Miniprotein binders against q53ft3. Designs and how they scored, part 42

Target 1, 195 residues: q53ft3
Amino acid sequence: MFGCLVAGRLVQTAAQQVAEDKFVFDLPDYESINHVVVFMLGTIPFPEGMGGSVYFSYPDSNGMPVWQLLGFVTNGKPSAIFKISGLKSGEGSQHPFGAMNIVRTPSVAQIGISVELLDSMAQQTPVGNAAVSSVDSFTQFTQKMLDNFYNFASSFAVSQAQMTPSPSEMFIPANVVLKWYENFQRRLAQNPLFW

## First folded at step 17 (miniprotein)

Design rb17
Fold by ESMFold2, look of step 19:
Structure rb17 (fold): chain B 195 residues (1-195), chain A 97 residues (1-97)
Amino acid sequence: as target 1 above (195 residues)
Amino acid sequence: SDREELIELARRAALKLEMALQWLADGDPQFAKRIIEYAIRLLREIEELATTPEEEEIVEQAIEAAQEALQLLEQGKPDEVEEILQEAIELLEELIQ
Protein backbone atom coordinates (compact mmCIF):
# COMPACT_ATOMS: atom_id res chain seq x y z
CA MET B 1 0.00 0.00 0.00
CA PHE B 2 2.97 2.22 0.87
CA GLY B 3 6.50 2.89 -0.29
CA CYS B 4 9.51 4.34 1.52
CA LEU B 5 12.50 5.98 -0.18
CA VAL B 6 15.84 7.17 1.17
CA ALA B 7 18.23 8.91 -1.20
CA GLY B 8 20.92 6.54 -2.42
CA ARG B 9 18.98 3.41 -1.43
CA LEU B 10 16.55 1.12 -3.23
CA VAL B 11 12.89 1.94 -2.80
CA GLN B 12 11.12 -0.17 -0.22
CA THR B 13 7.67 -1.29 -1.36
CA ALA B 14 6.99 -4.17 1.01
CA ALA B 15 6.01 -2.75 4.37
CA GLN B 16 5.72 -5.09 7.33
CA GLN B 17 2.06 -5.05 8.33
CA VAL B 18 2.01 -5.24 12.11
CA ALA B 19 -1.75 -4.71 12.53
CA GLU B 20 -4.76 -4.25 10.26
CA ASP B 21 -4.17 -0.49 10.32
CA LYS B 22 -0.40 -0.30 10.99
CA PHE B 23 2.56 -0.67 8.64
CA VAL B 24 6.31 -0.45 9.30
CA PHE B 25 9.47 0.06 7.23
CA ASP B 26 12.90 -0.66 8.68
CA LEU B 27 15.61 1.97 8.27
CA PRO B 28 18.98 0.29 8.86
CA ASP B 29 21.95 2.59 9.46
CA TYR B 30 19.46 5.34 10.27
CA GLU B 31 22.12 7.68 11.66
CA SER B 32 23.27 8.41 8.10
CA ILE B 33 19.75 9.30 6.91
CA ASN B 34 18.60 12.92 6.80
CA HIS B 35 15.35 12.66 4.80
CA VAL B 36 12.83 9.97 4.03
CA VAL B 37 10.03 9.94 1.46
CA VAL B 38 6.81 8.13 2.30
CA PHE B 39 4.30 7.58 -0.47
CA MET B 40 1.30 5.54 -1.50
CA LEU B 41 1.97 2.95 -4.21
CA GLY B 42 -1.37 3.72 -5.86
CA THR B 43 -2.68 0.14 -5.58
CA ILE B 44 -4.86 0.61 -2.49
CA PRO B 45 -6.11 4.05 -1.47
CA PHE B 46 -7.12 4.99 2.08
CA PRO B 47 -10.80 4.38 2.82
CA GLU B 48 -13.00 7.45 2.57
CA GLY B 49 -12.51 9.77 5.53
CA MET B 50 -9.18 8.21 6.47
CA GLY B 51 -5.51 8.89 6.00
CA GLY B 52 -2.11 7.92 7.38
CA SER B 53 -0.21 9.30 10.35
CA VAL B 54 3.51 8.83 9.77
CA TYR B 55 5.89 8.21 12.69
CA PHE B 56 9.63 7.86 13.12
CA SER B 57 11.01 5.47 15.73
CA TYR B 58 14.50 4.80 17.06
CA PRO B 59 15.71 2.96 20.18
CA ASP B 60 16.47 5.20 23.16
CA SER B 61 19.41 4.76 25.56
CA ASN B 62 17.42 2.01 27.33
CA GLY B 63 16.69 0.19 24.06
CA MET B 64 13.00 1.16 24.17
CA PRO B 65 11.38 2.53 21.01
CA VAL B 66 10.88 6.30 20.85
CA TRP B 67 8.14 7.29 18.39
CA GLN B 68 7.67 10.79 17.04
CA LEU B 69 4.93 12.01 14.71
CA LEU B 70 6.44 13.25 11.44
CA GLY B 71 3.26 14.20 9.64
CA PHE B 72 0.65 12.72 7.34
CA VAL B 73 -0.12 11.25 3.95
CA THR B 74 -3.63 11.29 2.49
CA ASN B 75 -5.38 10.40 -0.76
CA GLY B 76 -5.15 14.10 -1.62
CA LYS B 77 -1.43 14.29 -0.82
CA PRO B 78 -0.17 10.75 -1.34
CA SER B 79 3.53 11.48 -0.85
CA ALA B 80 5.56 13.52 1.60
CA ILE B 81 9.20 14.20 2.42
CA PHE B 82 10.20 14.10 6.07
CA LYS B 83 13.39 15.39 7.64
CA ILE B 84 14.57 13.00 10.37
CA SER B 85 18.13 14.23 10.98
CA GLY B 86 17.04 16.38 13.95
CA LEU B 87 14.85 13.71 15.54
CA LYS B 88 17.46 11.07 16.45
CA SER B 89 17.82 12.34 20.02
CA GLY B 90 14.31 13.71 20.62
CA GLU B 91 11.80 12.78 23.27
CA GLY B 92 8.94 10.49 22.31
CA SER B 93 5.33 11.55 21.97
CA GLN B 94 1.94 9.90 22.10
CA HIS B 95 1.62 7.28 19.41
CA PRO B 96 -0.51 4.31 18.33
CA PHE B 97 2.35 1.74 18.14
CA GLY B 98 2.46 1.00 21.87
CA ALA B 99 2.78 -2.56 23.14
CA MET B 100 3.29 -4.14 19.71
CA ASN B 101 5.83 -6.96 19.37
CA ILE B 102 8.07 -5.77 16.57
CA VAL B 103 11.45 -7.38 15.89
CA ARG B 104 14.14 -4.74 16.30
CA THR B 105 17.91 -4.51 16.12
CA PRO B 106 19.93 -1.85 18.00
CA SER B 107 20.92 0.26 14.97
CA VAL B 108 17.62 0.13 13.07
CA ALA B 109 15.01 2.86 13.13
CA GLN B 110 11.51 2.49 11.76
CA ILE B 111 8.94 4.45 9.83
CA GLY B 112 5.44 3.63 11.08
CA ILE B 113 2.23 4.41 9.23
CA SER B 114 -1.05 4.25 11.15
CA VAL B 115 -4.30 4.42 9.18
CA GLU B 116 -6.60 6.79 11.07
CA LEU B 117 -9.65 9.04 10.66
CA LEU B 118 -8.87 12.44 9.14
CA ASP B 119 -10.63 14.12 12.06
CA SER B 120 -8.29 12.37 14.49
CA MET B 121 -5.27 13.29 12.37
CA ALA B 122 -6.32 16.95 12.28
CA GLN B 123 -5.97 17.12 16.08
CA GLN B 124 -2.43 15.70 16.06
CA THR B 125 0.61 17.98 15.95
CA PRO B 126 3.75 16.71 14.19
CA VAL B 127 7.16 17.40 15.67
CA GLY B 128 8.55 20.69 14.39
CA ASN B 129 10.41 20.88 11.07
CA ALA B 130 9.84 17.22 10.25
CA ALA B 131 7.52 17.59 7.28
CA VAL B 132 8.94 19.30 4.19
CA SER B 133 6.53 21.09 1.88
CA SER B 134 6.43 19.58 -1.59
CA VAL B 135 6.59 23.10 -3.06
CA ASP B 136 9.55 24.04 -0.84
CA SER B 137 11.37 20.81 -1.75
CA PHE B 138 10.84 21.33 -5.49
CA THR B 139 11.89 24.98 -5.26
CA GLN B 140 15.00 24.09 -3.26
CA PHE B 141 16.03 21.35 -5.70
CA THR B 142 15.33 23.52 -8.73
CA GLN B 143 17.31 26.44 -7.30
CA LYS B 144 20.29 24.17 -6.63
CA MET B 145 20.03 22.72 -10.13
CA LEU B 146 19.93 26.20 -11.69
CA ASP B 147 22.93 27.36 -9.66
CA ASN B 148 24.83 24.23 -10.65
CA PHE B 149 24.01 24.67 -14.33
CA TYR B 150 25.04 28.33 -14.34
CA ASN B 151 28.33 27.62 -12.58
CA PHE B 152 29.05 24.69 -14.88
CA ALA B 153 28.19 26.52 -18.11
CA SER B 154 30.12 29.62 -17.05
CA SER B 155 33.28 27.53 -16.62
CA PHE B 156 33.23 26.92 -20.39
CA ALA B 157 32.88 30.57 -21.40
CA VAL B 158 35.42 31.56 -24.06
CA SER B 159 36.10 35.06 -25.32
CA GLN B 160 35.80 35.66 -29.04
CA ALA B 161 39.53 36.37 -29.20
CA GLN B 162 40.30 32.83 -27.99
CA MET B 163 38.03 30.95 -30.40
CA THR B 164 38.99 29.10 -33.57
CA PRO B 165 35.61 28.50 -35.21
CA SER B 166 34.67 25.09 -36.58
CA PRO B 167 32.08 24.99 -39.41
CA SER B 168 30.24 22.08 -37.73
CA GLU B 169 30.15 23.57 -34.20
CA MET B 170 27.70 26.02 -32.71
CA PHE B 171 28.41 28.23 -29.70
CA ILE B 172 26.20 29.96 -27.21
CA PRO B 173 27.32 33.39 -25.93
CA ALA B 174 27.64 33.38 -22.15
CA ASN B 175 25.25 36.31 -21.80
CA VAL B 176 22.41 34.18 -23.22
CA VAL B 177 22.87 31.64 -20.44
CA LEU B 178 22.95 34.43 -17.85
CA LYS B 179 19.76 36.00 -19.21
CA TRP B 180 18.02 32.63 -19.19
CA TYR B 181 19.19 31.98 -15.62
CA GLU B 182 17.99 35.37 -14.37
CA ASN B 183 14.60 35.04 -16.09
CA PHE B 184 14.09 31.51 -14.82
CA GLN B 185 14.96 32.46 -11.23
CA ARG B 186 12.58 35.40 -11.34
CA ARG B 187 9.73 33.24 -12.68
CA LEU B 188 10.48 30.46 -10.20
CA ALA B 189 10.33 32.87 -7.25
CA GLN B 190 7.04 34.23 -8.58
CA ASN B 191 5.51 30.79 -9.16
CA PRO B 192 7.54 27.65 -8.33
CA LEU B 193 5.21 25.55 -10.50
CA PHE B 194 5.13 27.79 -13.61
CA TRP B 195 6.57 25.09 -15.89
CA SER A 1 -3.60 30.78 34.98
CA ASP A 2 -6.52 31.57 32.68
CA ARG A 3 -4.33 34.05 30.76
CA GLU A 4 -1.63 31.43 30.20
CA GLU A 5 -4.26 28.93 29.03
CA LEU A 6 -5.71 31.50 26.61
CA ILE A 7 -2.24 32.17 25.17
CA GLU A 8 -1.53 28.46 24.78
CA LEU A 9 -4.84 27.88 22.98
CA ALA A 10 -4.12 30.86 20.73
CA ARG A 11 -0.70 29.43 19.83
CA ARG A 12 -2.28 26.06 19.04
CA ALA A 13 -5.05 27.62 16.94
CA ALA A 14 -2.56 29.75 15.01
CA LEU A 15 -0.40 26.67 14.41
CA LYS A 16 -3.41 24.77 13.08
CA LEU A 17 -4.38 27.59 10.73
CA GLU A 18 -0.77 27.70 9.46
CA MET A 19 -0.93 23.93 8.91
CA ALA A 20 -4.18 24.36 7.01
CA LEU A 21 -2.52 26.92 4.73
CA GLN A 22 0.30 24.48 4.06
CA TRP A 23 -2.12 21.67 3.21
CA LEU A 24 -3.98 23.99 0.86
CA ALA A 25 -0.70 24.88 -0.85
CA ASP A 26 0.04 21.15 -1.14
CA GLY A 27 -3.33 20.61 -2.86
CA ASP A 28 -5.41 18.80 -0.22
CA PRO A 29 -8.29 21.11 0.70
CA GLN A 30 -10.28 18.27 2.30
CA PHE A 31 -7.70 17.70 5.03
CA ALA A 32 -7.15 21.46 5.32
CA LYS A 33 -10.88 21.81 6.00
CA ARG A 34 -10.67 19.27 8.85
CA ILE A 35 -7.77 21.19 10.36
CA ILE A 36 -9.69 24.48 10.17
CA GLU A 37 -12.72 22.85 11.83
CA TYR A 38 -10.50 21.80 14.73
CA ALA A 39 -8.98 25.29 14.91
CA ILE A 40 -12.50 26.73 15.28
CA ARG A 41 -13.08 24.45 18.28
CA LEU A 42 -9.91 25.86 19.85
CA LEU A 43 -11.12 29.40 19.10
CA ARG A 44 -14.41 28.67 20.87
CA GLU A 45 -12.42 27.69 23.95
CA ILE A 46 -10.47 30.94 23.71
CA GLU A 47 -13.77 32.81 23.49
CA GLU A 48 -14.85 31.26 26.82
CA LEU A 49 -11.58 32.40 28.48
CA ALA A 50 -11.52 35.96 27.11
CA THR A 51 -11.80 38.55 29.90
CA THR A 52 -11.49 41.90 28.11
CA PRO A 53 -13.58 43.42 25.31
CA GLU A 54 -10.44 43.57 23.15
CA GLU A 55 -9.80 39.83 23.59
CA GLU A 56 -13.47 39.05 22.87
CA GLU A 57 -13.45 41.12 19.67
CA ILE A 58 -10.20 39.58 18.43
CA VAL A 59 -11.37 35.99 18.88
CA GLU A 60 -14.79 36.77 17.37
CA GLN A 61 -13.09 38.15 14.26
CA ALA A 62 -10.79 35.11 14.08
CA ILE A 63 -13.79 32.75 14.26
CA GLU A 64 -15.59 34.67 11.51
CA ALA A 65 -12.49 34.47 9.30
CA ALA A 66 -12.06 30.74 9.85
CA GLN A 67 -15.76 30.13 9.12
CA GLU A 68 -15.50 32.16 5.90
CA ALA A 69 -12.50 30.05 4.90
CA LEU A 70 -14.53 26.88 5.41
CA GLN A 71 -17.35 28.28 3.27
CA LEU A 72 -14.94 29.12 0.46
CA LEU A 73 -13.45 25.62 0.61
CA GLU A 74 -16.95 24.13 0.35
CA GLN A 75 -17.47 26.27 -2.76
CA GLY A 76 -14.26 24.88 -4.30
CA LYS A 77 -12.37 28.18 -3.98
CA PRO A 78 -9.18 27.29 -2.10
CA ASP A 79 -7.19 30.04 -3.84
CA GLU A 80 -9.28 32.71 -2.06
CA VAL A 81 -8.66 31.33 1.43
CA GLU A 82 -5.03 32.35 2.03
CA GLU A 83 -5.57 36.03 2.89
CA ILE A 84 -8.51 35.20 5.16
CA LEU A 85 -6.60 32.62 7.18
CA GLN A 86 -3.52 34.85 7.37
CA GLU A 87 -5.70 37.61 8.84
CA ALA A 88 -6.96 35.16 11.48
CA ILE A 89 -3.40 34.12 12.31
CA GLU A 90 -2.33 37.76 12.75
CA LEU A 91 -5.27 38.36 15.10
CA LEU A 92 -4.23 35.37 17.21
CA GLU A 93 -0.65 36.60 17.33
CA GLU A 94 -1.96 39.83 18.90
CA LEU A 95 -3.60 37.76 21.64
CA ILE A 96 -0.30 35.99 22.29
CA GLN A 97 1.63 39.31 22.60
Scores: ipSAE 0.673, ipTM 0.882, lowest interface PAE 1.0, mean pLDDT 79
Fold by OpenDDE base, fold request of step 18:
Structure rb17 (fold): chain B 195 residues (1-195), chain A 97 residues (1-97)
Amino acid sequence: as target 1 above (195 residues)
Amino acid sequence: SDREELIELARRAALKLEMALQWLADGDPQFAKRIIEYAIRLLREIEELATTPEEEEIVEQAIEAAQEALQLLEQGKPDEVEEILQEAIELLEELIQ
């Protein structure tokens, strides 16, 4: 139902379903993460009158989880970008995820999505500045994500002569990646919401 | 005190209306409507706490503005909502001062 994306990392499309109405993604090495994208996969919409409250949890100095409401996703807005880098100093808020056995690995945070009534969501107050709301900010984020991907992919680029035989692996020409990047950037410039 | 409560509710209502504006900008008028509906409930609570004619007038105007905004959304006219919600927010700011 949900996906989670961190720039430079593989997309997560398999949330841990901790309840019928609750989903969790693990974020390893969360301290290096500035932004997270949460999105609906498009396979299953929210039921009528329902949406998703998106929470972020990180371990405090004592290893206790601190939960913060980042914002919301809905059928009308099926994806959102959240800035999490500045939230480390925030106070914990009430959350619906209870005492989850958060793996006490100090480096792992979580994104939690709770399916809730829109009317209930409307009464909640997200932490300030978590949601990336401006088109410009979205464009900047997307550009950074693209750059990160390109840099990552290009770091593995080798000449044919430098290739180590790996029959089980498929290879994509670097030029294809570059072309994709350029095309995507062009489309983004034309319409930041093309996707 | 009743006044402190009134001010706190007014702040919350203003924040909700600002949130509604943001969600309209994000292209989800359905959720924006839900937010506005909740803001109206807050405004009704403020109305009950109002003790001066000035406070009563301000909150009544804010309610009218919020209701108009909601009606416009129901009519499929989101482009006309921003100014109305901004007016309501400004009215609430007057209550907070």
Scores: ipSAE 0.745, ipTM 0.918, lowest interface PAE 0.6, mean pLDDT 88
Fold by OpenDDE base, fold request of step 18:
Structure rb17 (fold): chain B 195 residues (1-195), chain A 97 residues (1-97)
Amino acid sequence: as target 1 above (195 residues)
Amino acid sequence: SDREELIELARRAALKLEMALQWLADGDPQFAKRIIEYAIRLLREIEELATTPEEEEIVEQAIEAAQEALQLLEQGKPDEVEEILQEAIELLEELIQ
């Protein structure tokens, strides 16, 4: 249902579903992360009248998670960019994720998405300046992330002749990645928030 | 105090209306409507706390503006909503000052 993207890293499309309505992505080495993109995969929309509240958590000095509401995603705005670099020293907020047994690794943060009623979401107040608000900046940033992802993936491209057999691994043809990239760019140009 | 509560609610309502504007700009009028609806609820609470005719008038005007914004959104006219919501925000700022 959801994806999470950090520049320079592989896209995460397999959230840990911790509840029927709650999803979590782990972010290793979170101190190096400035921005996170949260997006809907497009496979499953939110039910009518519902959306997603997006939270960020980091471990405090005691290893306990500190959660902050970053913002929202909806069917109408299925993607958002959040700046998290400046939030790492903030106070915790109320969150729906309870005392999750977060892997007490000090270097790992989490993105949490809670599927909630839009009416409830409307009453919530995200932390200030977390959401990247300008459409132009969003488009530019997203394009840069796309390019980064494509370049990263392409760096592993090998010809059939160069391929080392690895029976335990699945391989995706580079042409598929390219097609995906081109399609994504086209859609992004039409609507920066399509994904 | 009632005055302090009124000011706090006014700040919250203004922030919600600003958020609604942002969500309209982001292309989600549906969620913007939900935000405006909540802002109207806050405005109704402010109305109950108003003690002066001036405060009452300002809040009433803000409610009218917010309601008009909702109507325009329902009519599929989001382009006309920004000015109206901005007016409501300005009215609320008058309450906060």
Scores: ipSAE 0.739, ipTM 0.917, lowest interface PAE 0.6, mean pLDDT 87
Fold by ESMFold2, look of step 17:
Structure rb17 (fold): chain B 195 residues (1-195), chain A 97 residues (1-97)
Amino acid sequence: as target 1 above (195 residues)
Amino acid sequence: SDREELIELARRAALKLEMALQWLADGDPQFAKRIIEYAIRLLREIEELATTPEEEEIVEQAIEAAQEALQLLEQGKPDEVEEILQEAIELLEELIQ
């Protein structure tokens, strides 16, 4: 029902189902992981009025799991990116995975997904700002791409006095690049998904 | 104390309204609506604890703003909700100070 992705690793699509409403992915070598993506595979949606609370578990100095609520996935937002690099020394939170540790490997970190009522999820508070907004990430990526393109194209700008007679070459005025940049930024601010 | 509990509830309500804004921006107004409904329950608890006319007026205005946000979401107008929820958050920050 769920997938889990860490950059540079194989995507996991076969969660361990530890209860009717609880799913777990193992994260070996968790200290090298900064971000994790949790997403719905699209085969089975959440039932009406339900969604998924996403938890991160790591072993403490005694090897006991410490669980932290990262955030949520829903039918309306079926994927989320979570930053976990700062959580590996954080405080635990209330969680539904208690005694079910028997079916887990306590020596590795885990991502847990608990299917719950949306009304119950609304009452829960994720630790810090672990969740990364997909709209914010897209907007940030797009802004960085625009800055990179503008800086690159501007490095080739020439004045009219510096134009060489080369009729076989295609040129564009630098102002066209600036106008494109400004128009694209305006449209992006109005709708990050306009494209 | 009642004042300390009021401040803690106000912090939680403001955090929930910020969460609702995030979920609206992420394109899930239905979950945002449930978060706002929970925030209103927290505001009702603040209303019970309010001891001064200033506190009572602030929480009343925050409730009205959150209820207006819910009405706009029910009308399918999530883009009109941001300023209203931001106002409610600012009101709650006045309670905390």
Scores: ipSAE 0.637, ipTM 0.875, lowest interface PAE 1.2, mean pLDDT 79
Fold by OpenDDE base, look of step 19:
Structure rb17 (fold): chain B 195 residues (1-195), chain A 97 residues (1-97)
Amino acid sequence: as target 1 above (195 residues)
Amino acid sequence: SDREELIELARRAALKLEMALQWLADGDPQFAKRIIEYAIRLLREIEELATTPEEEEIVEQAIEAAQEALQLLEQGKPDEVEEILQEAIELLEELIQ
């Protein structure tokens, strides 16, 4: 039903189902993780009026699990990105996973997904700044990508007078790249999903 | 105190409306609707705690705004909801001050 993705790691599609309505992913070496993506696999939707509350658990200084509500996934928003790097000192919240004797190794965090009523989810308050807007994330990523590309391309920029004739090579004027960049930025600003 | 409780509820309601805005932006108006509905419940609680005509008026306006937002969502007009919810949030901020 759910997948979990950490950058640079293999996607996890086999959650441990700890209850009918509860799923857990293990995140080894969680201290190196900045963001986690939780997503629905698309095989089974939430029942009508239901969604998923996404929790993060890490061991506290005493080795006890601290659970925090990161945010939500729904049929309408089947994926979400969460920042977990700043949560190490956060306060625990009420969580549906308290009764679970999950054997934890100190270096392993967990992502828990609880299937809940949307009305119940609406009453819950995620920890601040954990949920990253998909639009914002995409925009930031795209902007970084664009900047990287522009910087890369511009590093090769030479004036026509500086060019060594290479008849076999095609050249793109730098202004074309800039124009593309500007147009892309404009389109991105108008609709981040224009593509 | 009742005032402290009112302020806390107002903060919570404002937060919920902000969440609703985010979820509207994320493309899930259904969940946003649920959040707004809950915010309205909070607003009703605030209404009960209001002791001054000014507070009552502010809360009433916030409720009206939130209800209008719901109606617009039901009508499939999510683009018009943002301004209204923002107004409601601003009203709640007046209560928190």
Scores: ipSAE 0.744, ipTM 0.919, lowest interface PAE 0.5, mean pLDDT 86
Fold by ESMFold2, fold request of step 18:
Structure rb17 (fold): chain B 195 residues (1-195), chain A 97 residues (1-97)
Amino acid sequence: as target 1 above (195 residues)
Amino acid sequence: SDREELIELARRAALKLEMALQWLADGDPQFAKRIIEYAIRLLREIEELATTPEEEEIVEQAIEAAQEALQLLEQGKPDEVEEILQEAIELLEELIQ
């Protein structure tokens, strides 16, 4: 019914069904994973009025699962990208066993999908900003590209500002680049899909 | 205690309205509508806790905005919903102060 994709790994399409309405994917070596995609295969839609709550679970130091709500998938939005890099155990802590071969709890996390009523899902609040919207990811990528271009172009403008222009060379005033950057950012904020 | 509960409900309602806006942007107005309906339930709980005329006026305006958003979604006009819900969110942020 569901699929689970991690970059650089084979897609998982055979969820472990642990209850009539609950499905699980194992994520081995989860500490190396930053994003996971959960999607419906398209063979079995949710019943009318239902959808899927998507959870991330990892074992704590005692081996007990820590479950966190990532977000939702629905018939209207049948796929979603979730950022899990900030949901692992806190930033790595020093411990005395780093050089020893000590048997530790498994490094396998899980993605859980619970089929629930949409009205129940509406009452749930995902952990902060785990879900990555398609608009947000496109906007973030575009902003990073624009920032990189502006910083790069500005470094050339500074190198030319101290000298008179050569008659045979063409130059672009630095303020033209800045105005283009500001105008493009404004257009993206008004319509992220204007292109 | 009642003021603390009112603030907590207002924060939750504002988050739900923001969540609804995100689901509209993601192209699922049906789930967004259910989220707004839940937000209205939270706003009515806030209305029961309000003790000052200022609190009562703010929550009434937020309820009216959320109900107008639902009507626009029923009419197939999701583009007109964004500014109305943003105003409702700003009203709730005033209540939290």
Scores: ipSAE 0.689, ipTM 0.884, lowest interface PAE 1.0, mean pLDDT 77

Design rb17
Fold by OpenDDE base, second read of step 20:
Parts: structure tokens; sequence; C-alpha cells
Structure rb17 (fold): chain B 195 residues (1-195), chain A 97 residues (1-97)
């Protein structure tokens, strides 16, 4: 149902379902993380009138989890970027995960998603500065990721004259990657949340 | 005090209306509606705490603005909502001064 993305890390698409309405991603080495993207996979929408409250948890000095509400995702806004780097010194808020015995390690933070009524979500107040609200910020983030991928892939580009036969390998024309990149950029420009 | 409570509620209501604007911009009018509906509930609480004719008038106008915003959203006219919500926020800012 949900995915979690940290820049420079593999995308997580397998959340731990800790309850019928609660999902958790583990974030190892959380101190190096500035931003987290939470998104719906598009396979299962929220039920009508429901959305997701997104929480961040880190261990305090006593090793106890501190949960903070980052923001929300909905069927209409199926992805969001959150800044978590500045939250380490914050006070915990009321959270729906407190009663759950979630195994934690000191270096691992967690993203929790609670499926809740939109009416309930509307009454909640996210911690300040967590939500990177601007569509522009999301676009910039995505563009950076795309550029990184394109630069990486293009670094391996060789002319046909430079190719050495490798029967065990598949080759993709560079123009295919370029076309994909251009198409993705176009879609991103039209709708930054097209996935 | 009642005055302190009124001010706190007004701040919360303003914050919610600002959130509604953000969610409208992000393309989820459904959730924005829910936020506005909650803001109206807060405004009704403020109305009950109002003690002066000026406060009553300001809150009434804010409620009317928020309700109009909801109507416009229900009519599928989100583009017309921003100005109205901004007006409501400004009204609330008058209460907290």
Amino acid sequence: as target 1 above (195 residues)
Amino acid sequence: SDREELIELARRAALKLEMALQWLADGDPQFAKRIIEYAIRLLREIEELATTPEEEEIVEQAIEAAQEALQLLEQGKPDEVEEILQEAIELLEELIQ
C-alpha cells in the first residue's frame, strides 16, 4: 500500500503492517537522513473518507521512541516529502503507535503511517517545518533523482564501435534512456504526483 | 480566561484555514473541505466566547467566508476559494491582536 524513499537508498515498498490500519518502515542510520518521501503504491487506495497520518519516530536519550506527526497523505495527494533532520530535538506528540511493541534498535528510526478518518486528520497539527509542502520542492527532489540516474547511466554509454561482444549481457540504446528521461520530465511537469 | 481561550482558538482556526489553502494548492479539495469544516467548528466555539459586538461581527464574517468557501468547493470552483479563505484568515488575525 505504501512506499518510503530516502535519497541515496533503495526504495522500500514492504512496510511492516503492525495493525490493520498501521504500517511501519524502518530507517537505519537515521541521523544521515534529511528528507523522506512517503507515497502510495497505487495498488490500494484509502477507503472513502480516509487518509494517512505520517509519523516519524526516533529514539530519545533514554532509548524510548519519540513520535512526531510529520503530515498527511491522501488519495488526492498520494505522496509527500518530509524533512526529518531537524526533528531530533523535538518533543513527542500524541501518536497512534505508542501501544505497539515495535522492536527498535538505537540507530533505527521509523516512519509510521496510520490510516485514519480525514475528519480526524483535519484536527491534527503536524510538527513545524516537517512538511515540505511545495510542489516545487517535490519537483526539485525528483529532478535531482532523475538527473542522478541519467548521469549514472550515461556514464556507461559507448558507441557501437566501442562495444565488445558480451553475449551474456543485454544492451539498451542510450536514446531509450534519454526518451524515458524526457517523458518522465514531461509527466513530472504536468503532474508532480503522477505516480 | 475566556479572552485567552478565544485568542488561542482564533490562532488555531487561522492555522487550519492556511492548511486548507495549502491542500487546495496540492490538489486535494476533499481533504481541504474537511479542514475547513473543522475550522468552522472552531469558529463556532469562538462565537460563543465573543463578548463584544466587534468580536461577534468579525467571527460571523469569518464563518460566512468559510461557509462560502465550502459551497464553492462543493460546486467545483476551487479557484475562487483562495481569496475568500484569505479574507477569513485576516479576520481572525484581527481577533488575535
Scores: ipSAE 0.742, ipTM 0.918, lowest interface PAE 0.5, mean pLDDT 86
Fold by OpenDDE base, fold request of step 18:
Structure rb17 (fold): chain B 195 residues (1-195), chain A 97 residues (1-97)
Amino acid sequence: as target 1 above (195 residues)
Amino acid sequence: SDREELIELARRAALKLEMALQWLADGDPQFAKRIIEYAIRLLREIEELATTPEEEEIVEQAIEAAQEALQLLEQGKPDEVEEILQEAIELLEELIQ
């Protein structure tokens, strides 16, 4: 029913079903994870009026699980991206997963999905900044990518007087990079899906 | 205090309406509708806590805006909802000040 994706790792399509309405993915080496994607496989939709509450759990200093509500998935929004890197110091929230015998491996976190009524989900408050808006996240990601590239490229910029002869190397003027950056930003602002 | 409770509810209601906007943007008007419905319930609680005519007027306007948003969603007009919800959020921000 659900899949879980971490960048640089194999997709997980086999959740552990811990209850009729509860599913869990293990995330080893969770401290290296910035974002997680949770998505429906498309095989089984949520029943009418229901969706999924997505939780993250990590072991605290005592090895006890700390659960936090990341956000939601629904039939209308069958996939979502969540930032988990900043949650490692957060306070625990109420969760429906009870005292699960979580393998107390300090390096393993969990993603939990609870199938719930949309009306109940609407009353819940996810932890701040966990849910990455798809459009905003894409725009933000793209902007961050652009900024990162520009900053990286600019860090190598040298004046003509500072250049050393390198006949085997090709050089791109910094102003070309800047123009590209500005043009791309403009296009992105006009239509995030211009490409 | 009643005032502290009113402010907290107003913050929560504003957050829910912001959440509704996000879910509309994400393409799920059905869930957005549920969020707005809950926000209206919060607004009703705020209305009961209001003690000044100004507070009563603000919360009433916010309820009207949220209800209009809900009606538009039911009519299949999500594109017209954003401005109305934003107005409701701004009204709630006035209560929080």
Scores: ipSAE 0.745, ipTM 0.918, lowest interface PAE 0.6, mean pLDDT 88
Fold by ESMFold2, fold request of step 18:
Structure rb17 (fold): chain B 195 residues (1-195), chain A 97 residues (1-97)
Amino acid sequence: as target 1 above (195 residues)
Amino acid sequence: SDREELIELARRAALKLEMALQWLADGDPQFAKRIIEYAIRLLREIEELATTPEEEEIVEQAIEAAQEALQLLEQGKPDEVEEILQEAIELLEELIQ
């Protein structure tokens, strides 16, 4: 439902679902990360009246998780860039992940996404200036993500003659991906914040 | 004290109105509307704590501005909301000083 992107790394699209309404991405070597992009893949919207609260977690000096609210994603704003470099020594805050048995790797940070009511999200306050947006920086991340996804997906393209029948698997024609890529680039050039 | 609580609520309300402006600029008026609705709840609490005519006048003006912003968003006119919310934020900054 969600993706997570760090500059210079492959995009993550396979979140660990730790509850019906909670998703987690691991961020190994998190000390080298300044920004993360969290986005909706576009295939499954939030239910009406709901959105996603986005958290950052890192282990403290005792190895205990410290969670901080970065901001939000919604159907109306399905992606956001967050600065995390200044948060790695911050204090934890109230969050919905601490009571769950989430599988955690020591010394690895995490991005958590909690699907919540918009009215509840409206009452929450993100840590100061974690959400970062400039048109140029946002456009560069978006273009890199677009190119990375297109190149990755295209590397798996096969002709119908090369396909093996697989009734339990779903497939996407390569021209659908190309049309989406071209349309997305055009729209991004017209308005970097259209999505 | 009631004065300290009033200032804390005013800071939170102003922050929420600034957040709503950002979400309008990002093109999500539906979430911005919910943030403004919460800000109005905070303003109503400030109204209950106000002890001077000056404080009462300021919070009444802030509520009126926030309610006008909601009405404009309901009418599909988000472009007309920015100055109104900025006025409300300035009023709340007066309460804090």
Scores: ipSAE 0.702, ipTM 0.890, lowest interface PAE 0.9, mean pLDDT 81

